# VH-VL binders against Protein cereblon (ohgt), part 34

Target 1, 230 residues: Protein cereblon (ohgt), of Drosophila ananassae (Fruit fly) (b3m1f2r157to386)
Amino acid sequence: LSRVPGVDYLEHILFPGEVLPFMIDGSLFDDEMPGLDGLIFGVGFPLMQPPEDNPHKLYGVTCQVYEKGESGRQLVFYKSRALQRIVINCDDIQGPPQYIARNPTSKCFSKVKILPEYFLPEPLKCVDMGSMSRFRDIPSMRDKYRRYQLSSTPWPADACQEYAYEEIVERARKKLEIHKIDTMPRCPIQLSFWLVRNLHLTEKMMRLTFLTDSVNTRLQLIGSTLKEES
Key: E = the ipSAE of ESMFold2; O = the ipSAE of OpenDDE; V2 = 0.75 times the mean of E and O plus 0.25 times the DockQ between their complexes.

## First folded at step 18 (VH-VL)

Design n6 (from q2 with heavy chain Y33W F102Y; framework fv_temelimab; at its last look DockQ between E and O 0.01; V2 from the best seeds 0.00; counts 0 for: pae E 16.9 > 2, placed apart)
Fold by OpenDDE, look of step 18:
Structure n6 (fold): chain C 230 residues (1-230), chain A 122 residues (1-122), chain B 106 residues (1-106)
Amino acid sequence: as target 1 above (230 residues)
Amino acid sequence: QVQLVQSGAEVKKPGSSVKVSCKASGYTFTSYWMHWVRQAPGQGLEWIGAINPEGGSTAYNQKFKGRATITADKSTSTAYMELSSLRSEDTAVYYCARGDTYLDYSGYFDYWGQGTLVTVSS
Amino acid sequence: QIQLTQSPSSLSASVGDRVTITCSASQSISYMYWYQQKPGKAPKAWIYAASSLQSGVPSRFSGSGSGTDYTLTISSLQPEDFATYYCQQYNSYPWTFGGGTKVEIK
């Protein structure tokens, strides 16, 4: 996104997939703006910096409004969901960023850069398995094919461990069962952020996970916390 | 029983190439990766590379900078290792070794050939 | 590449002695493998996955370790155990071996 309206400060980290409910004056969003349903705005985290602190960078998320309601006090209730991690150059901010809860009528604009979601390429894709190769692209046989490759290919263990996260998922599932949480996203991207919200990670780990651009690495980080606690 | 039988000793001049063979028997040739490892006189072991005989996929130690070529012939259950631009430092016993798996990964050499001495001298 | 350092490089022992060989990795690895090699012969698979003995290996042999440090132990050295032992990793390319530990007669 080249420009995102409504950049506001948030005192805590909001991860993709989380819901941000807030009460605001209906005048905050102009009628000329795209329909409230689907409106995208930005939320920044002023205290989140990478290990090498850059005062000119503000990290945050884009949020999409997906629900609107009326309160009995002429206030409009909006529910939004965080979508993507972003980075903002503070020099590009037009207007003063403010806390949404403290200043419900204030908004600013800025250029934003969507942070990438890197995937570790599957090292086994380049391995020719001969007669088994015909099953590579068959959904019902994909997992079996992959397992066959893993069991027969001398790939580095570190590469395979970074790509495979089934064990991590299982450990997470067991941990969450104690809390009667049995739902888990299947999408790796969603899962990586969902786990952060549901595993009660330390602030440090939450920040590290947020700043990590690789899905695989995020899952591995999360996995490491599960091992330590067990 | 699993057997790996290698070709005989070679004497080569610097700059030339050598091709060592490894004939496998006693198991399904295409079901296991074949690795090549060398050992200089009085020295340790060094991994060269490997091949999947079923599809021909290969992996190499980058140290050899493309000088090593590993191939396999399924019809004869034979793996080959060719090393070009030979140097005196390439003098070693070259072993083929069958790669086995444990858990989800491969990297265990459960059977070895008898070795092939390659001597590089002017 | 992952460096494997074996200690000691050589040792002299007598029949009946307890022998311990150590393999230290430059970084953490999942499993270590061990091979036995006698002069003029090819290496033989000896211990796989750090602690599992290859078929035919006597029970006096054992393997242990995790992370960066692994050990091969012979509880009571026998005449046929005099050989060079190598550790090996496959966590990262290239696969690498330790420098070897020669167990010789005192």
Scores: ipSAE 0.029, ipTM 0.548, lowest interface PAE 7.6, mean pLDDT 82
Fold by ESMFold2, look of step 18:
Structure n6 (fold): chain C 230 residues (1-230), chain A 122 residues (1-122), chain B 106 residues (1-106)
Amino acid sequence: as target 1 above (230 residues)
Amino acid sequence: QVQLVQSGAEVKKPGSSVKVSCKASGYTFTSYWMHWVRQAPGQGLEWIGAINPEGGSTAYNQKFKGRATITADKSTSTAYMELSSLRSEDTAVYYCARGDTYLDYSGYFDYWGQGTLVTVSS
Amino acid sequence: QIQLTQSPSSLSASVGDRVTITCSASQSISYMYWYQQKPGKAPKAWIYAASSLQSGVPSRFSGSGSGTDYTLTISSLQPEDFATYYCQQYNSYPWTFGGGTKVEIK
């Protein structure tokens, strides 16, 4: 478990890889809080029903601030990116959570459990390590980042099998506008999250895809939804 | 569904003040910053300031040097912008605009009011 | 504050023409935003994050650019595209807009 220095609410589900821009009152930095560069904070989804009828669980993501815009004395602009899915026991929340549009850096802290991302071994030409490089300069994540540095595993030449991954990509291309396809990630983990947001799935399907820890299963769920539209 | 409805056009004397209202509907008013932008006749757009309706925190463009006062009434979901010490150069259409949308990769103004013409003349 | 310079300030083009509007920032920014405004109407959100189309925007519109230089392109101009187009930055306060580019159909 890790502690996250800020926990805010968002009215909708945010998937890893998405950008979360926000503005805050810059006067909050003058007495109690330093600037937000590199800050990791939590964003919970209070409108997402948990898998079981356990009212104490709040699902969400960690976000890290990666860019600060220059601004006036009262209004400071920031950009953050969602990194990892988390679950929070609501009893661990210290302070009143607020919606991120108002006070994204309020003193509301909690222990969080980082949810895993399992990808069953499949032959691939490359693995996109770029999404993990953001953890290199975060003190609490540096050991985890080193453990995830891996060599790419190339696709064996004589095993050109039709896997669900490529079939799902093909079906998605038929439903997406060309300008969105230019931003499609190659990494299976990142792709699974990107597809959910850009295909505009139902709220039920977005919940199911958020809650699964298996990247392979997440892609299959997305693919099954695409088949039902004719 | 999201709507921002502003008060009607006004004619004011130089040196007086004007207060424009913006009633929000179709979303949770306190969850989004409300911005004010003006457009002089035949001219471009100029940001005036913004308010966070939940706590009342405000930010202003320095060009308005304390002449603009932005407020919000949570009970009626209405934002207000008051501009004092009016000059003929303040003749413009004044817009309210909602900031913040996290689903569209943007922090730009996704919904705008219809605009309120304020005319300053002697 | 960040100054945005749009070019050209106005243009006239025929239906079917390819039209390109530029917006240059006085310093590097992360994303450029575009609005369409028709006479007597409020601006409408049009292109976000430099290249993504707002829902309902025709596919003949596109955006591109990075750093300080951004463009909005209409691949085949239509009569309903007459309007003034504004670029906007939200990198730093105060939020600023370009001077606008008025597009008229001949």
Scores: ipSAE 0.000, ipTM 0.399, lowest interface PAE 16.9, mean pLDDT 73
ESMFold2 (binder alone), look of step 18: mean pLDDT 90; pTM 0.925

## First folded at step 20 (VH-VL; framework fv_temelimab)

Design e1 (from q2 with heavy chain Y33W S106E; at its last look DockQ between E and O 0.04; V2 from the best seeds 0.00; counts 0 for: pae E 14.0 > 2, placed apart)
Fold by OpenDDE, look of step 20:
Structure e1 (fold): chain C 230 residues (1-230), chain A 122 residues (1-122), chain B 106 residues (1-106)
Amino acid sequence: as target 1 above (230 residues)
Amino acid sequence: QVQLVQSGAEVKKPGSSVKVSCKASGYTFTSYWMHWVRQAPGQGLEWIGAINPEGGSTAYNQKFKGRATITADKSTSTAYMELSSLRSEDTAVYYCARGDTFLDYEGYFDYWGQGTLVTVSS
Amino acid sequence: QIQLTQSPSSLSASVGDRVTITCSASQSISYMYWYQQKPGKAPKAWIYAASSLQSGVPSRFSGSGSGTDYTLTISSLQPEDFATYYCQQYNSYPWTFGGGTKVEIK
């Protein structure tokens, strides 16, 4: 895990799907790391406190670099996308979250648990991915396959039937109109993360949503903030 | 920084073929679809097709009825568009454009080449 | 294919004017993007239909709309805004563009 120089993530919770442009010193990456193209790194949120107040857990997201360029003075511009929510046992790294917060330039390496983007009672049914299907059962390519699948595959109809979120979407749409936002993701998974950032929810709600593994529950939480004033 | 540099202007006879190149730099070439769009003089924009450089998958506007062939060379980060059976109506500036995602859906063009004028004259 | 019709095809306006450009789709769409093009130059990515989600574009630009009707608005036209604007849908292949709207100086 690394803190990206020039970006303050201590008070900013990132969600899967967010694009992260930032300027960093190339020295952040060393020769021991894989090539920068497609590099996946972790961004932690040391000040994010879960409801259980567990001091031994560090939450964060994985990010993938997919664009880079030099901007002079040996600074490199990177564009990354947040991919997945993660949780780390701080016992596996140097110090508790508070220590990490005080040492933002420290590099840490640890095993991470990837949190599910969604929880459904039935497996996700997807359309034919064509040539990408060959990577489905290859462990080294599984994540890439899943990312592609999530970005290109519509939400299963059966899942949509199980979870009624149309009303929430409509309420969100109306609220966003005042901000000149008329469109939103169709995929419920993407939508559940997208709405948190674009509805300007409270920090508390953002944290709750981040810690929620069920897409349906996330949407319900968000929906609760959109109730009409009686 | 992202750059798309296209080959120079072409003058062709009707019935011939033209192949325009687009050299990409400043980003992971295989991470983005490369699109081709043309613009006739004083006219609007027309989408020709696209390629996924990673796997070579392509999409085409059926209007061209197989006359357009889009290819990519990963080793040189270069995309190509070949148009055969050229007609006077094919006279246009041809652009390569990187496709990017917004709201996790691919379909808009965030970077463009400088354009390549192809003139078809009898 | 999805047909996009822009209106007007051209307009004349003065600096400081409010300018509105419309793009009508032949069917309901969810993904619309706007481009700015100046003479002799390639188009530039400008704003998503929801302009508030894009960085680097002046706040005087705004995009709105849903379904079949989309609008680009310039609240106060500036000298650098004189250009041709195109809408583009990426709802379904083939991607298609509007006919363009040329914003000229009065």
Scores: ipSAE 0.000, ipTM 0.494, lowest interface PAE 13.1, mean pLDDT 77
Fold by ESMFold2, look of step 20:
Structure e1 (fold): chain C 230 residues (1-230), chain A 122 residues (1-122), chain B 106 residues (1-106)
Amino acid sequence: as target 1 above (230 residues)
Amino acid sequence: QVQLVQSGAEVKKPGSSVKVSCKASGYTFTSYWMHWVRQAPGQGLEWIGAINPEGGSTAYNQKFKGRATITADKSTSTAYMELSSLRSEDTAVYYCARGDTFLDYEGYFDYWGQGTLVTVSS
Amino acid sequence: QIQLTQSPSSLSASVGDRVTITCSASQSISYMYWYQQKPGKAPKAWIYAASSLQSGVPSRFSGSGSGTDYTLTISSLQPEDFATYYCQQYNSYPWTFGGGTKVEIK
């Protein structure tokens, strides 16, 4: 567990990688806000409905300030970026939490638990599975054929996944503006969060994708949405 | 495609300053933070700081606060790192490195410059 | 600031050996990265997000781990894999690197 100064509320879900701008009394962060020395704080989502476990849990993200603006002497404009998903036991919160959009006037502290992000590599397929050799001569398939040929091992993993992440990327490219595709991350963890913020998912799907610790499951959920739209 | 080309090696006396340049090409310079990392001979890597060329915002490792100055020139797609009050311990290869666009100043550096050796000796 | 401890600091191995490099963080981390550096060259991005290979990295490399403990594994060492490998955290400023693990021929 980490203790994070400045736990605040946010009225919507914020995913890792998103920017959170805010204004606050400049004295609250002055000693702790030099450039990339910037403060790490927590933001909780009180309107997000928790799963069946402890109803006193508050899900959120850590944020780190990376830019300070010039808004005036009383209120200072900051930019922060969400880093990690967290869960907070509400009984650990010290002080009254305030909404960050309403310019918090006091600090609120809590211990937080960093939620893991785990990603299993793509399953290997059996060498004698189907007619993969016929894709050897197709340029768009040559890379996949080579990887399959070099790394194949008999695994029943295909039953666990509907799409490989490469297939999900290809479907997302068909729905995204060209300039956004240039910014698509290569990291599967970052990609899963990037897709959520750049696609128009339902609130239910955003909650489901936030709550899972499995990057594979998160990508599958996103992929199912893209398949229905196409 | 993406290229980061740094200025040449420098030999400096203790107490002086050095300014290393990093010219970027093959991508939109203002879309990525530029980072500076150094490596002393036979030692590991140490992050110095970074700049967002879009707005000129900077960040520094506390160890270098007050001695390092990072700047960028959007018109020439060039970032600069100046280190003042040089000491023999500052002898190192200094690298510029591009950060990922997903996280404005993420520590994942996908492209690196060739490095600039700065030697501080009398 | 987060301290990263790599182990071993150096190792000697033969072509075909399985090699495992560990990186331990002083606190929990969600984002661990690995770089490969050959003598006289800049570091190269190698593994991102703990387990994802950079484009062009051979499939014999793998990364794993969570929380405070991360590993880089080479399943069958090749001549071109002799290099120094660094871990790096992206969890909290300042970004810090491990001390490196030099992999050399036995």
Scores: ipSAE 0.000, ipTM 0.467, lowest interface PAE 14.0, mean pLDDT 75
ESMFold2 (binder alone), look of step 20: mean pLDDT 89; pTM 0.917

Design e2 (from q2 with heavy chain Y33W L103P S106Y; at its last look DockQ between E and O 0.01; V2 from the best seeds 0.00; counts 0 for: pae E 22.3 > 2, placed apart)
Fold by ESMFold2, look of step 20:
Structure e2 (fold): chain C 230 residues (1-230), chain A 122 residues (1-122), chain B 106 residues (1-106)
Amino acid sequence: as target 1 above (230 residues)
Amino acid sequence: QVQLVQSGAEVKKPGSSVKVSCKASGYTFTSYWMHWVRQAPGQGLEWIGAINPEGGSTAYNQKFKGRATITADKSTSTAYMELSSLRSEDTAVYYCARGDTFPDYYGYFDYWGQGTLVTVSS
Amino acid sequence: QIQLTQSPSSLSASVGDRVTITCSASQSISYMYWYQQKPGKAPKAWIYAASSLQSGVPSRFSGSGSGTDYTLTISSLQPEDFATYYCQQYNSYPWTFGGGTKVEIK
């Protein structure tokens, strides 16, 4: 678990890779906290319904400040980027969390648990050995790729048919502007968050895609909202 | 209790436009796609398009692209479908229908509005 | 776009008959849906995901099929079952419906 300085509330769900701009009294961070460049803080989603097996938990993301923005007032504009999904036991929160959009006036701290991100390759019925090579080029996936080759087990055909990695990519290409398509990640983990960032999903879908640790399930959920435009 | 309540019947002249409303209640409006489907007298069902009210993303059947405009107002939980350049063959009952976004059920229209008859004189 | 062909377009049957309605897709699909519509009423969700009955649908209804060929079966037709039945796909945008099968009293 990690302790983060500055846990705040956000009224909507934020996914890894998204930019979170905010404004805050510059003296709050300069006097009471380290300078914000590179600062990692937490943002919790109090309006998101937690899963039934974790009803006393607050879900959120870590964010890292990467830019001091343009500000002409006492309030200082910062840009941060969401990095990792987290879960917070509400009993671990020290201090009153405040909504980041309402210019927090005090510190709030908590221990957080970083949520895992994992990807299980498609079952043997669906997998092409050549298609697995895309996972070899991703450093975080190299060890998992080798494990898959040693330990792979066929999944039921029904589960394979309900997951179509290439179909999801094709549907996304049809919906998105050309310049966004050029930036589409090859990594399934990054792709799952990229799709959320570049699509407009319902609150229910945002919750479902956020709560799963399985990249496979997240991609399937996202695929359900993609549209064929031709 | 999920309810979709549509605006009343309309009579239109060829070349004009119609805007049908669909007010949703009993669920979180932004959590589901809203679809529009029509049925000409004595005919089957034809999908027009849909909107995701959360972000405003739309999808249209190619047949209606350029003539149909689907919008949503989150503050009133109301979806709208506007059809322009009306022809006599556009005479139909127009339905709104809720579609689930859950992957095992997406595109399934579980609740339907009562329908709005639009009559276009030829 | 995926074309759905229902057959028959109309049938006449007596109470107690076994009725089978077919829906063929122009390409393989995973998510076939069925709706029931009575005259003057909006369609009702009836069968989802090819074989699962919507809440309140009598057990005499069943759905089956995979790939391109799907069926709706009524094991013992009842007076309240006289209606038009539509299949629908959402495997590929745009979502399309079959032409309908009208089940009439003999």
Scores: ipSAE 0.000, ipTM 0.377, lowest interface PAE 22.3, mean pLDDT 73
Fold by OpenDDE, look of step 20:
Structure e2 (fold): chain C 230 residues (1-230), chain A 122 residues (1-122), chain B 106 residues (1-106)
Amino acid sequence: as target 1 above (230 residues)
Amino acid sequence: QVQLVQSGAEVKKPGSSVKVSCKASGYTFTSYWMHWVRQAPGQGLEWIGAINPEGGSTAYNQKFKGRATITADKSTSTAYMELSSLRSEDTAVYYCARGDTFPDYYGYFDYWGQGTLVTVSS
Amino acid sequence: QIQLTQSPSSLSASVGDRVTITCSASQSISYMYWYQQKPGKAPKAWIYAASSLQSGVPSRFSGSGSGTDYTLTISSLQPEDFATYYCQQYNSYPWTFGGGTKVEIK
């Protein structure tokens, strides 16, 4: 779990799809890490607690550097994109979220669990997953295979056909007209995260949405807020 | 600024192979799939296949029955499309196109190369 | 694979005209995208079927449709709009395109 100076992670919840400008100290990256271009790091939300109030879990997102901006001495401006929701067992790092929150400049490394963006009975079949295909049917490697697939595959729209989102799109469109926003993602997964930020939902709803693994449930939650306002 | 620059025009004999390159810049090469689409003269567009440069995963249109091979070199941010056993019907402008992946939009091509004309004639 | 049929294949129109292009799918789909292509140029990402415009696309363009039938509409044709338009589905692999609709000057 990498920490980026100059960014306040304590008060914000980031969602997949959000673009994050960072001023990154180059010293944060060592020779053992891959190149900055395409580098993936983790951003945690120490103050976000799950409903079960588990003090040993740290939620966050993975972020990928996709563009290098202007540089100034040791600080380089990078644009990053949030990719996936993650959860970390704090026992695998320096301590509970509260400790992490008090030490925002500390660098931590841990195994992370990638949270699903939506549920599928089985991983979506790709034409060719390359060398990873050999792990598909190996129980001990199945999870790794699935994580790779989820992170790398351009999912066909038909994988999301079970989710009805036309109605919420229409309601959202109307809501957003006042803000002169006339475009939104078409993919239900993207939409479910995009709407949370662009509809200016309450923090409570943001947290609930973030902790929801099902895209359908996310959209239903968001949809309920739209109905209440109508 | 996103740019896709393709190799120059090719003239090939039937039965031979052609390899077209696509140099990408202005974005993280491994973060997006690279697709290949062709267009015969005066005709529509046909999807050939795609590659994820990060892991090397590929997808192909089965129409090509294994004749198409798509590769990528991360070190040079270059994607390649090789088409073997060329036929006159393969005469077309071949485009590389950046494909979107989560969390970006899905299913469409936002940036295109300038195209590479491949002419197959005896 | 999903087959897309565009209609008409070509049309002639005048500046200021309302233009409608249709794309019919061989099966029900939920996701359609439109491209604009001018002669000698690569296609340009243009519009989602459900009215989401790409950056830089004029508001006179709109997309609509569901199921098997989708439509691209130009409310008032401008000189720069003369081009060929293609629909594309991304419901399932392989991605497929319509045959194109050439919008010509009358």
Scores: ipSAE 0.000, ipTM 0.476, lowest interface PAE 12.3, mean pLDDT 78
ESMFold2 (binder alone), look of step 20: mean pLDDT 90; pTM 0.920

